# VH-VL binders against o27280: the designs that were tried, part 12

Target 1, 266 residues: o27280
Amino acid sequence: MDSMNVPEVLEIKRIVEESESVKTFIFSWDFRREVRPGQFVMVWDFRDEKPMSVSLIDPVRSEIGISIRRVGEFTDRVHGLSEGDLLGIRGPYGRGFELMGRDILLVGGGIGMAPLAALADEATARGMRVDALVAARTADELLFLDRLEAAGVNISTCTDDGSCGFKGFAHERLLTLEENHDMAAVCGPEPMMFQVMRILDERDVPAQLSLERYMKCAVGICGQCCLDDTGFRVCAEGPVFWSQELSRVREFGRYRRDPAGRRVPW
Short names: E, the ipSAE of ESMFold2; O, the ipSAE of OpenDDE; V2, 0.75 times the mean of E and O plus 0.25 times the DockQ between their complexes.

## First folded at step 18 (VH-VL; framework fv_bamlanivimab)

Design u2 (at its last look DockQ between E and O 0.70; V2 from the best seeds 0.00; counts 0 for: pae E 3.8 > 2)
Fold by OpenDDE, look of step 18:
Structure u2 (fold): chain C 266 residues (1-266), chain A 122 residues (1-122), chain B 107 residues (1-107)
Amino acid sequence: as target 1 above (266 residues)
Amino acid sequence: QVQLVQSGAEVKKPGSSVKVSCKASGYTFSSYAISWVRQAPGQGLEWMGRIIPMWGEANYAQKFQGRVTITADKSTSTAYMELSSLRSEDTAVYYCARDSGYYWDYDYFDSWGQGTAVTVSS
Amino acid sequence: DIQMTQSPSSLSASVGDRVTITCRASQSIDSYLNWYQQKPGKAPKLLIYYASRLESGVPSRFSGSGSGTDFTLTITSLQPEDFATYYCQQYDSWPRTFGQGTKVEIK
């Protein structure tokens, strides 16, 4: 077994409260182990293990950040931790985002902004123009706005209740934007991503989308994260997919499988 | 403004079927689900089933499985609930509700129809 | 099915009173719980979602708390318009299920 697959016990260096339900846990990281935006790590709290996207990559400070939304027992426990506490981290895993062109559009919803925030940092560092459409149900759930702004990202917000920015969904806001980009990166609820993908395809904008599925092994062995009819393993062939790949995935935006492998509606 | 407008009251005989409509407006119909909830006189709320209009896929409470059919017409932004083999105990007010559970992780009923009274009597 | 049990089934209170309604799930539902208010002859109205999040337009005197199996809806200072029946609803599992309701009546 590759040493990458052995969890390293790391100390939480810093905790950033992003919102009421989202915290970013920052760890010292040895960058001899490469990590890319869009990749994920397996977080182990010595009781359970869950995949989490990398939301911060800082080679200067030799740090990575993992943003975790409080949902369920595992994340409840993790959110109860303090700086100095320990977590097991193994990875990174999966296929990350690929940057191309000069202008990039990021479309994120909720916690889906986590990997996109990391991508935004990389894109801006490369001198790319970055536009970000940040969506959430309400204003208080919008993530990483200050961070994105500080990075020079042009931000457009949308909320269901209109509490901040455009009133409506991300794909609805996107329809009002006529500008095309060289590429797009999308992450959020699959219904959002599905609609966004359709719009981008119609506009001939290359798009990458990050999927979330139940993952167990993270190394493409167990198959629990396999997408129907394609055999794509989200942990191995993903979690970042091109729109052309996802167009072949019938379940995308329609249903998912639970830990028992049963089809469940979104 | 989000609105769900349901069809009018129905009086049915036992063994017959009833089909209630729910016309949605003020939002993107395909971005939400529609749930049906009924309430017998003086009783609590009972979830019957849900449809995702985008795909036309519905799931039902086991109690109603085989008797209830929920459909949606995206072209008219209308959801339908048909209940067959009606019994006296099916006498209730039937509500359609916008279900957020499809688009977001939070699954709640934030908008409701005005309700449709269905009376089953011989 | 997950059974939701509310307590009490009914209570009498006066304007200005602090009212607490409890909802217990037969198994852990994490925070996947909503609270609704229903007045006679009207459709239910969403008050709280995800156990503690206040729906837009709902007065701040309403609050929700709890996780796992035990949840509470609190009205800090009961107002005349708050006399109604309240329902908890879980969305952790299918089918969705409601509590039996708590009727808040005027004393």
Scores: ipSAE 0.781, ipTM 0.906, lowest interface PAE 0.8, mean pLDDT 95
Fold by ESMFold2, look of step 18:
Structure u2 (fold): chain C 266 residues (1-266), chain A 122 residues (1-122), chain B 107 residues (1-107)
Amino acid sequence: as target 1 above (266 residues)
Amino acid sequence: QVQLVQSGAEVKKPGSSVKVSCKASGYTFSSYAISWVRQAPGQGLEWMGRIIPMWGEANYAQKFQGRVTITADKSTSTAYMELSSLRSEDTAVYYCARDSGYYWDYDYFDSWGQGTAVTVSS
Amino acid sequence: DIQMTQSPSSLSASVGDRVTITCRASQSIDSYLNWYQQKPGKAPKLLIYYASRLESGVPSRFSGSGSGTDFTLTITSLQPEDFATYYCQQYDSWPRTFGQGTKVEIK
């Protein structure tokens, strides 16, 4: 029996070194398969399959870019590939970001800037004013700064060690920024997103946050990406949720699950 | 500048308890975990447990479960480790360490306290 | 618990020597391995994380390599301040565990 959800094998067209730990892999893409900022794809290296964020959506060049941080065995293998090598891609999956109003704030930590870079491109193309708060541990890990600047995004940076911009965490920097945005989009470490969400909720700024959970099927059938006490599936009803949908979700910001489904501390 | 400053050395009798403090400065206390690691004289390092101050949640190595309590006071940016039912083998230097894995992808101990010597003798 | 075994337990070396220290895990830990340096009477200091990445401010003469179960710390030109005990530490599983240490002494 043929599988109805088999990855398409695609050639790596170009590799962009975003940092020492992050590469963007660019593929030709037929945009009859529409891709929206905040959606994800499952990347198959012929041994294992992992969800990855789409960071570039370029219908004019017929290209997508997938940004991958080297954080484990799978991503180590993918980082070892070259232009011309093959990867399987299935998707896109999930609910993407919804743009509203004229002024948007992006808050991204580390690799979380990947889907926000794609959203920034769409927002600027619609004529929105885009402010971005880009966070990392060190300056060398700040992602997409040149691309965001070229797109006309107003950038604020913060680093834990103070090597670039504000010394401290994204939510601390956020307290010193203007409160006049129509919406916010947030993606990064879940503890960061929790703290940022609380500030944005107090300011009555509508916020959408992109979650990550262990995924296997990516279409909501297997239940591996479920949020406790809600029945929400990150791969089907998310990965992008409004802050109101996440309010009072006990696990958000508190714990995660390993691939075997066991509750683990952050 | 990140600093972890621990309380001073202690001499304790078997069967008693000890509570070591670890005062953090130079970063947002609630945003990083604090781990406790001990080292017996002339021996290697042994992880005991950690706390996530934002939630007040602690996890312990099984060896210490039931004897160790790790807490945090966000208002004073101070973590505490209490070890009860002390034995001679608990004689060690006890370190607190900032744990980066709660917030970022890479999990390591990037800042350490100066250590607190605890001697258990009768 | 994942056992971490370091080799050798001690070694003697001269300033300028190339030193290698190995660390073996009892099961695969991918690249979830850190290296620390500890001098007598002092707290450990992070050198390398994620098997091969240098911590900020660590001299480039230190390097790490390996994945899975076998890992190596290399010092390419030993300096007087490098005489210390070195520990590997895994973070693949709870509890976190350390190797027994490798003492690097002056020959």
Scores: ipSAE 0.381, ipTM 0.748, lowest interface PAE 3.8, mean pLDDT 87
ESMFold2 (binder alone), look of step 18: mean pLDDT 93; pTM 0.947

## First folded at step 19 (VH-VL; framework fv_bamlanivimab)

Design v1 (at its last look DockQ between E and O 0.71; V2 from the best seeds 0.00; counts 0 for: pae E 3.9 > 2)
Fold by ESMFold2, look of step 19:
Structure v1 (fold): chain C 266 residues (1-266), chain A 122 residues (1-122), chain B 107 residues (1-107)
Amino acid sequence: as target 1 above (266 residues)
Amino acid sequence: QVQLVQSGAEVKKPGSSVKVSCKASGYTFSSYAISWVRQAPGQGLEWMGRIIPMWGEANYAQKFQGRVTITADKSTSTAYMELSSLRSEDTAVYYCARDSGYYWDYSYFDSWGQGTAVTVSS
Amino acid sequence: DIQMTQSPSSLSASVGDRVTITCRASQSIDSYLNWYQQKPGKAPKLLIYYASRLESGVPSRFSGSGSGTDFTLTITSLQPEDFATYYCQQYDSYPRTFGQGTKVEIK
């Protein structure tokens, strides 16, 4: 745990440009530190530190991939890096996804597909049937489609502008998909996850959803990632929660807190 | 095709109230926020507040606290903005706009109503 | 409230000119900045979001740059339809606030 709390400085081995706004940074990784789909790492650029999902887990090549969307000052700086440049990595942290049954539905919005891509690789390697609903604002922002196809995933897409697949939101497309999966895994914008969760609950499909909250310590000590009403710490009890756990969380889909602790709407 | 259609122009006396409607079509109304922005003659744009129709939650700029009420009716896909205790400086064009900030990482006003002129004169 | 200050307040330019408009925030807003174009009697139109991303259908002669507190909108070859008022708008915090506008007029 002590070794997990100290960033290890790693060289960027390769950079994959997934879209105009998303890059995957690949590092050599010592798999004595076990990594599970749905866990996250803290990425340190020697100025600031942010949680990022692991999108590639490759024990054969001794590599992990971390997909980063350009969405602010920190991620702008990281996107400016090249192969051979250095980043600090702490982790992995958090509770990952648990696979059950034979048929799994993945529902991902935007960068939320990153941890689901890692899960898809594990699920297909176990011989599960994997359906994925991949959502974005526009076609250019749909992530990991070729990778999912190569893994044998049955892909459905949706875009807000209709430039690819179904025109509309992920939860609207979900209503037209098969209703009989053994489980679902959901990651993306929290309002999307809330609406998807309601549909899955109505269908009695067990669902796991991956939340994002502000993090500082990443090990559950500082309380910065706590959810109102329950005291759940996203970095310790999550980031992956069962839908039943989230049904008790009044802030889910509704608001969050900034680094100063102020309530901020989604 | 996303469309926001606002109610017609209003002429009001000081001290009265105005309620402007904004009917949305072409998207799932509850999935986006609606913001209200006004523009006085010859002036810039001023954000007044917004509502998240899914929850019925509204946020207001401090300047308008106590005078503005923003509501939404999911069954008719219509948002409303009511401004009370009108003054001559409330003379403006009032816009509703679809606000992406509830759903996506990038937050902007990507579709606007045609505007509703409100004139406050004695 | 985060104040957004545009410069210049107005400018005169000819078709084909390169035009730059600046916007300064009273505190850091990362890249949470949008640009809008407004013509007389019309609603504003989204032009650029996240400081530098062009909205669908916006011509490539428009570009945005900057982060933190200082931002720039550039039009590389001004066209007749570009004579309008331009507004920056921050979305880092509530209330959302706009710059006072920059009017681009025919010289």
Scores: ipSAE 0.336, ipTM 0.718, lowest interface PAE 3.9, mean pLDDT 88
Fold by OpenDDE, look of step 19:
Structure v1 (fold): chain C 266 residues (1-266), chain A 122 residues (1-122), chain B 107 residues (1-107)
Amino acid sequence: as target 1 above (266 residues)
Amino acid sequence: QVQLVQSGAEVKKPGSSVKVSCKASGYTFSSYAISWVRQAPGQGLEWMGRIIPMWGEANYAQKFQGRVTITADKSTSTAYMELSSLRSEDTAVYYCARDSGYYWDYSYFDSWGQGTAVTVSS
Amino acid sequence: DIQMTQSPSSLSASVGDRVTITCRASQSIDSYLNWYQQKPGKAPKLLIYYASRLESGVPSRFSGSGSGTDFTLTITSLQPEDFATYYCQQYDSYPRTFGQGTKVEIK
C-alpha cells in the first residue's frame, strides 16, 4: 500500500472563518510532498472520510489549507473542532489545474472558490493577470474576496439576489463580459459550470473545470466516481478536466451518482 | 419579481387527462428547475416531478411514473404538467414551484404558483 | 423513499409563545431540509432552507436547526400571522418528500 494512502494525523494549526458555513483549516505541510491547486485530500475525522479541495498552498509558511463547507454530519463534526485538534489527512490526489497564458479567468460558485483561491495565488505569483468571477446565492456566501483582492485579483461578484454585484447567475454575468482570456478555470455547481463552459467554448477560451463528485477511495479503484460513457474517474483523471474532456461526459451538469451508485439528477 | 402564474381550475372525468400550465416571469426561465407539487384536500404536500427547462429533461416520482408528463417551453417560459388516467384520488390543488436548488446545492422551492384546482368526479 | 415525520401534527399556542416543531427523516439527509409555511388557500412559502438558512424576507423569529435525521423549526415569539401549517421537506434524494405538516392553531 502506497504511503500516501495512509492518513497522516495532523494538528489543526489555525482555523479561518470564511463565512457562516465555511471554515478553512490550516495544517503544517511538508512540501517535499507536492500539492497543486485543484488537487484534493481525504479528510478523516476518525469516523468518516471525505474529499476536500486544497484552498491554500503556502510554501513559505509550510502550510496548506482546506476549506470545508458545513453541509452534514461529517462537516458538522469537523466544524466543531478547534485549533490544536487532530484530523487525518491523506493525499493529495487527483489532477490539478494547469496554468497557461498571461490572462486567466476564474469562475467560481460557492465553495467552488476553494480550489480557485489556491490557483489565484499561484497565478498571481507567476505574474499572471487574474480576473475572478465570484458567485454565490447571497453576499454573505461569497468566499475569499479579501484574500483574492489582497493577491491582486480583479474581482467581479455575482449574487442571485443582487445583494452584491451582478444580480443573477455566474454564466449570465459572464455573458455581459466581453473580454476574453487565455485560459479559464471553473469550479462550482455543475449546472453553473456547464453553462459557463458552453460560453467559454463559444468564445474559444480554453477552460478547465473542477468536478466535485462523491469519492470513496480517491485512488481510482472503487469506481464510485466514474463518469458515464467515458470511464473517467474524477479522483484519478480529475477532478480537474478540460472542457473538451467534459464535452464527452454526458452526465456532466445533468445527473450524478449517489453513494449507492444510483443515478440522481441535479 | 419572480412570478409563477398557473392556468385555471379544471373539472375532469375519471380516465381523462388534465394539462396544467405554469407561466414563469421575472427570472431566467432556463436557469431554474420547475417542480410540481400537489395537495389533496386537507392533506399534505406531495412532490410529483421536476423538469430542467434547459435540457427539457424531467424526472418523476415513481407513484406518477407513466401517468405524468412534465414539459417546458423556453420560448414562452411556460412549464406544463399533464396527468393522464385521472382518478378521484387525483383531486387536488396542483402547484408549480421554482426549484432554486438546480443551480446551487440548495434545493428549495422559493417561488410558487397560485395553484390549480383539479377536481376529478364522475 | 425518505419518510419525513413531523411532530406534533398540531399544536395550540398563544401570541408570544415559543413554538418548536420537529421533523425526523427516516435516514440521514445531512442538512438537506427546508421548511415551509402554508396558510389556508395559499401556496406554501419558503421559510428555511438548508436546515438553518433563513430565507430572505422571513422574520428573524423563525429559525431552523439540526442535521442528519432530526431537525427543528423554532418560532421564538409567535405572532398572529404565524398561525399556519408548517412542512419540512427533504431534498437529499428523489423523490422529494414532505412531512405530514404541523398545524399551529390559536389557543
Scores: ipSAE 0.421, ipTM 0.798, lowest interface PAE 1.6, mean pLDDT 93
ESMFold2 (binder alone), look of step 19: mean pLDDT 91; pTM 0.937

## First folded at step 20 (VH-VL; framework fv_bamlanivimab)

Design w1 (at its last look DockQ between E and O 0.67; V2 from the best seeds 0.00; counts 0 for: pae E 4.4 > 2)
Fold by ESMFold2, look of step 20:
Structure w1 (fold): chain C 266 residues (1-266), chain A 122 residues (1-122), chain B 107 residues (1-107)
Amino acid sequence: as target 1 above (266 residues)
Amino acid sequence: QVQLVQSGAEVKKPGSSVKVSCKASGYTFSSYAISWVRQAPGQGLEWMGRIIPMWGEAYYAQKFQGRVTITADKSTSTAYMELSSLRSEDTAVYYCARDSGYYWDYDYFDSWGQGTAVTVSS
Amino acid sequence: DIQMTQSPSSLSASVGDRVTITCRASQSIDSYLNWYQQKPGKAPKLLIYYASRLESGVPSRFSGSGSGTDFTLTITSLQPEDFATYYCQQYDSYPRTFGQGTKVEIK
């Protein structure tokens, strides 16, 4: 717990360009600090610290990968780094995904595929059958397709503009897919996750969904990651929640809060 | 493919109201928000507000609070914008636009209605 | 409200010229910026989203760049059909706001 509260300064071992806007930064990692799919780390660039999902968990090579989308000043600075440069990492934090049964459905939108790629690796290593629905606005934003295929994952794609796979949103594609899996794991834009959750609940498929909220402490002390009405702390009780937990959360899928705490529409 | 068809031009007196319709087709109506944007003669574009049809919830620019009402009817795939207490400054072309910001963080207006000219004069 | 200021307000150029239009935000908007083209009597048309991404069906001679407060739209080889007014628009904050427009006239 004490080691989780201070950043360890690590060298960037390798950088993978996943798309125009997404890079995966790979670090050597001592797996005495266990990392599970769905947990997150706080990435420190010596000025600011942001939560990021772990996309690669490779105990054989003693590596973790952290996929970061370029969306602002912090991530622009990190995207400008090279192999050999340093970043601070603290964690991991939060509740990860729990695998059950033999057949799992993954539904990921955009960068939300990052933690699901890590989960897919674990699920296939356990001998589970893995179906993945990978969604993006356009084809060049679809992430991890080659990696998922190499792992033996059965992939369906959808894009808003129809440039790859089904033309439309993930929940629209889901309605045309097989209705029964032992469980589902969902991560992506929160409106997408809400729509997908409703379909999975109607089908009686147990679902776990990974949320993103503003964080400062990452250990549940500061209250910055709390969900309205329930008091759930994303960094402590999540970021992965069961669908029945989220059914009580009024804000889920409807609005979010910016770093200043202001309510904004999705 | 995606189509937004607006109601026709209107001439109004100061102090009255106008209600403009926007009929959507070619996509799942609940999957995108609808924004309303106006353009006064010789001027730029001004965002007025938007509605998320799934929730029926509208969000307005502060400038229009209390004068504008934006609604959606999912059964007819139609959005409406009503502007009350009209003034001469409200003379403009009013557009509806499909707004992607509800679902993705790439928030833009990818399809526009043809525009509805509203003239406010005594 | 975030004010978007475009420069220049108007320009004239010849077919084949490289044209650059700038847009400045009154505060950082990261990369949350779109560009639209509007011809007289017509609705605006999306060209660029997320500062630099080209919308489907838009010619590759259009490109966008920038982040933070300063953004540019570039037309690398101006064509006769590019005569129009161009608007930037931010979506970092509500209300969504547009620049005042840049009218491009082809000589």
Scores: ipSAE 0.281, ipTM 0.695, lowest interface PAE 4.4, mean pLDDT 87
Fold by OpenDDE, look of step 20:
Structure w1 (fold): chain C 266 residues (1-266), chain A 122 residues (1-122), chain B 107 residues (1-107)
Amino acid sequence: as target 1 above (266 residues)
Amino acid sequence: QVQLVQSGAEVKKPGSSVKVSCKASGYTFSSYAISWVRQAPGQGLEWMGRIIPMWGEAYYAQKFQGRVTITADKSTSTAYMELSSLRSEDTAVYYCARDSGYYWDYDYFDSWGQGTAVTVSS
Amino acid sequence: DIQMTQSPSSLSASVGDRVTITCRASQSIDSYLNWYQQKPGKAPKLLIYYASRLESGVPSRFSGSGSGTDFTLTITSLQPEDFATYYCQQYDSYPRTFGQGTKVEIK
């Protein structure tokens, strides 16, 4: 078995509380193993394993960060951990974001900002102009604002209740913005991403979107993350897709499959 | 202002069908789902089903499968609930509600119609 | 189906009282629970979502807590307009299910 597929037991070096429900776990990382924004790792708490996006890539400190939202039993256990505790990490897996052009737009919703935060760091380090539309239901759910600002990102916020920034959804805010970019990266709820993608397509802005599906193996074998009509495996051909690729995916933004493989609406 | 306006009260015979409408306004109809919930006299709330108008995708409670049909017309921002093979036990107030679970993973009913009373009697 | 059980089914209280309503799920639903208020002849009104998040416009005297199987709705100081029936509702899985309701009556 490839060494990449064997979980490495790593010590939690640092924990950053991003919000009430989101924590970033920092690990020492050997950068001989390349990792790119948009890729994910499998996190193993010695009971269960879940895919998580890499939200921090710091070659200077030789660290990576994984941002985890508390949403279930697994994440509850992980959120109960402390610095110095151990987790199993294997990966990275999947296709990450590609950067091109001079100006990039990031559109993120909720925990979807995790991979985009890492992308923002890379883009700014390359001297790119980065605009970020950060969306959440409420102000207290907006993620990585201070981090993005410190990196020189131009931030626009959007909240359903208007508690911060534009009142409404991300795609609605995007409609009010006239500026075009060389490319866009999008991550969040699929209904959001779908509508954002449509707007970007109409504006002829190349877009990459990161999907979240039920992933088990992370190596393209089990097929649990296979997208209907295309056969795309989110863990292998994704999780980052170009808009042209997703245009062929019938289920994108429309429905999903539960752990039993049943089709259910979003 | 978000508003859901339902059709008027219905009196039906056993074995017949009823179709209730729910006209939505004050928001983007395709950005939300619509759920239907009924309440028998003096009883609690019972979820019947859900539709995503943008795609016409619907999910029904198993109890009503084969007997309930939920549809949506985006052009008129109207959702419909049709219940067939009516029984006396179907006598209830039927509500449509805006379901936020489509866009975000928080699924709640933040706006409700005024309710439609359906009486099934011989 | 996930069964939601509220306690008590009814209670009598006075204005200014602290009121606590509990809701128990037949299995873990994490924090996927909402609370609604319903007055006679009216549609339900959302109070709390995701176990503890206060809906916009809802008075701060309302609060929700709990996770897993046990949840609580608290009214710190009952007001005249708070006499109503309250329902918990899970959205962890389909079908969505409600508790049987708790009627808060005037003492």
Scores: ipSAE 0.799, ipTM 0.909, lowest interface PAE 0.8, mean pLDDT 95
ESMFold2 (binder alone), look of step 20: mean pLDDT 92; pTM 0.941

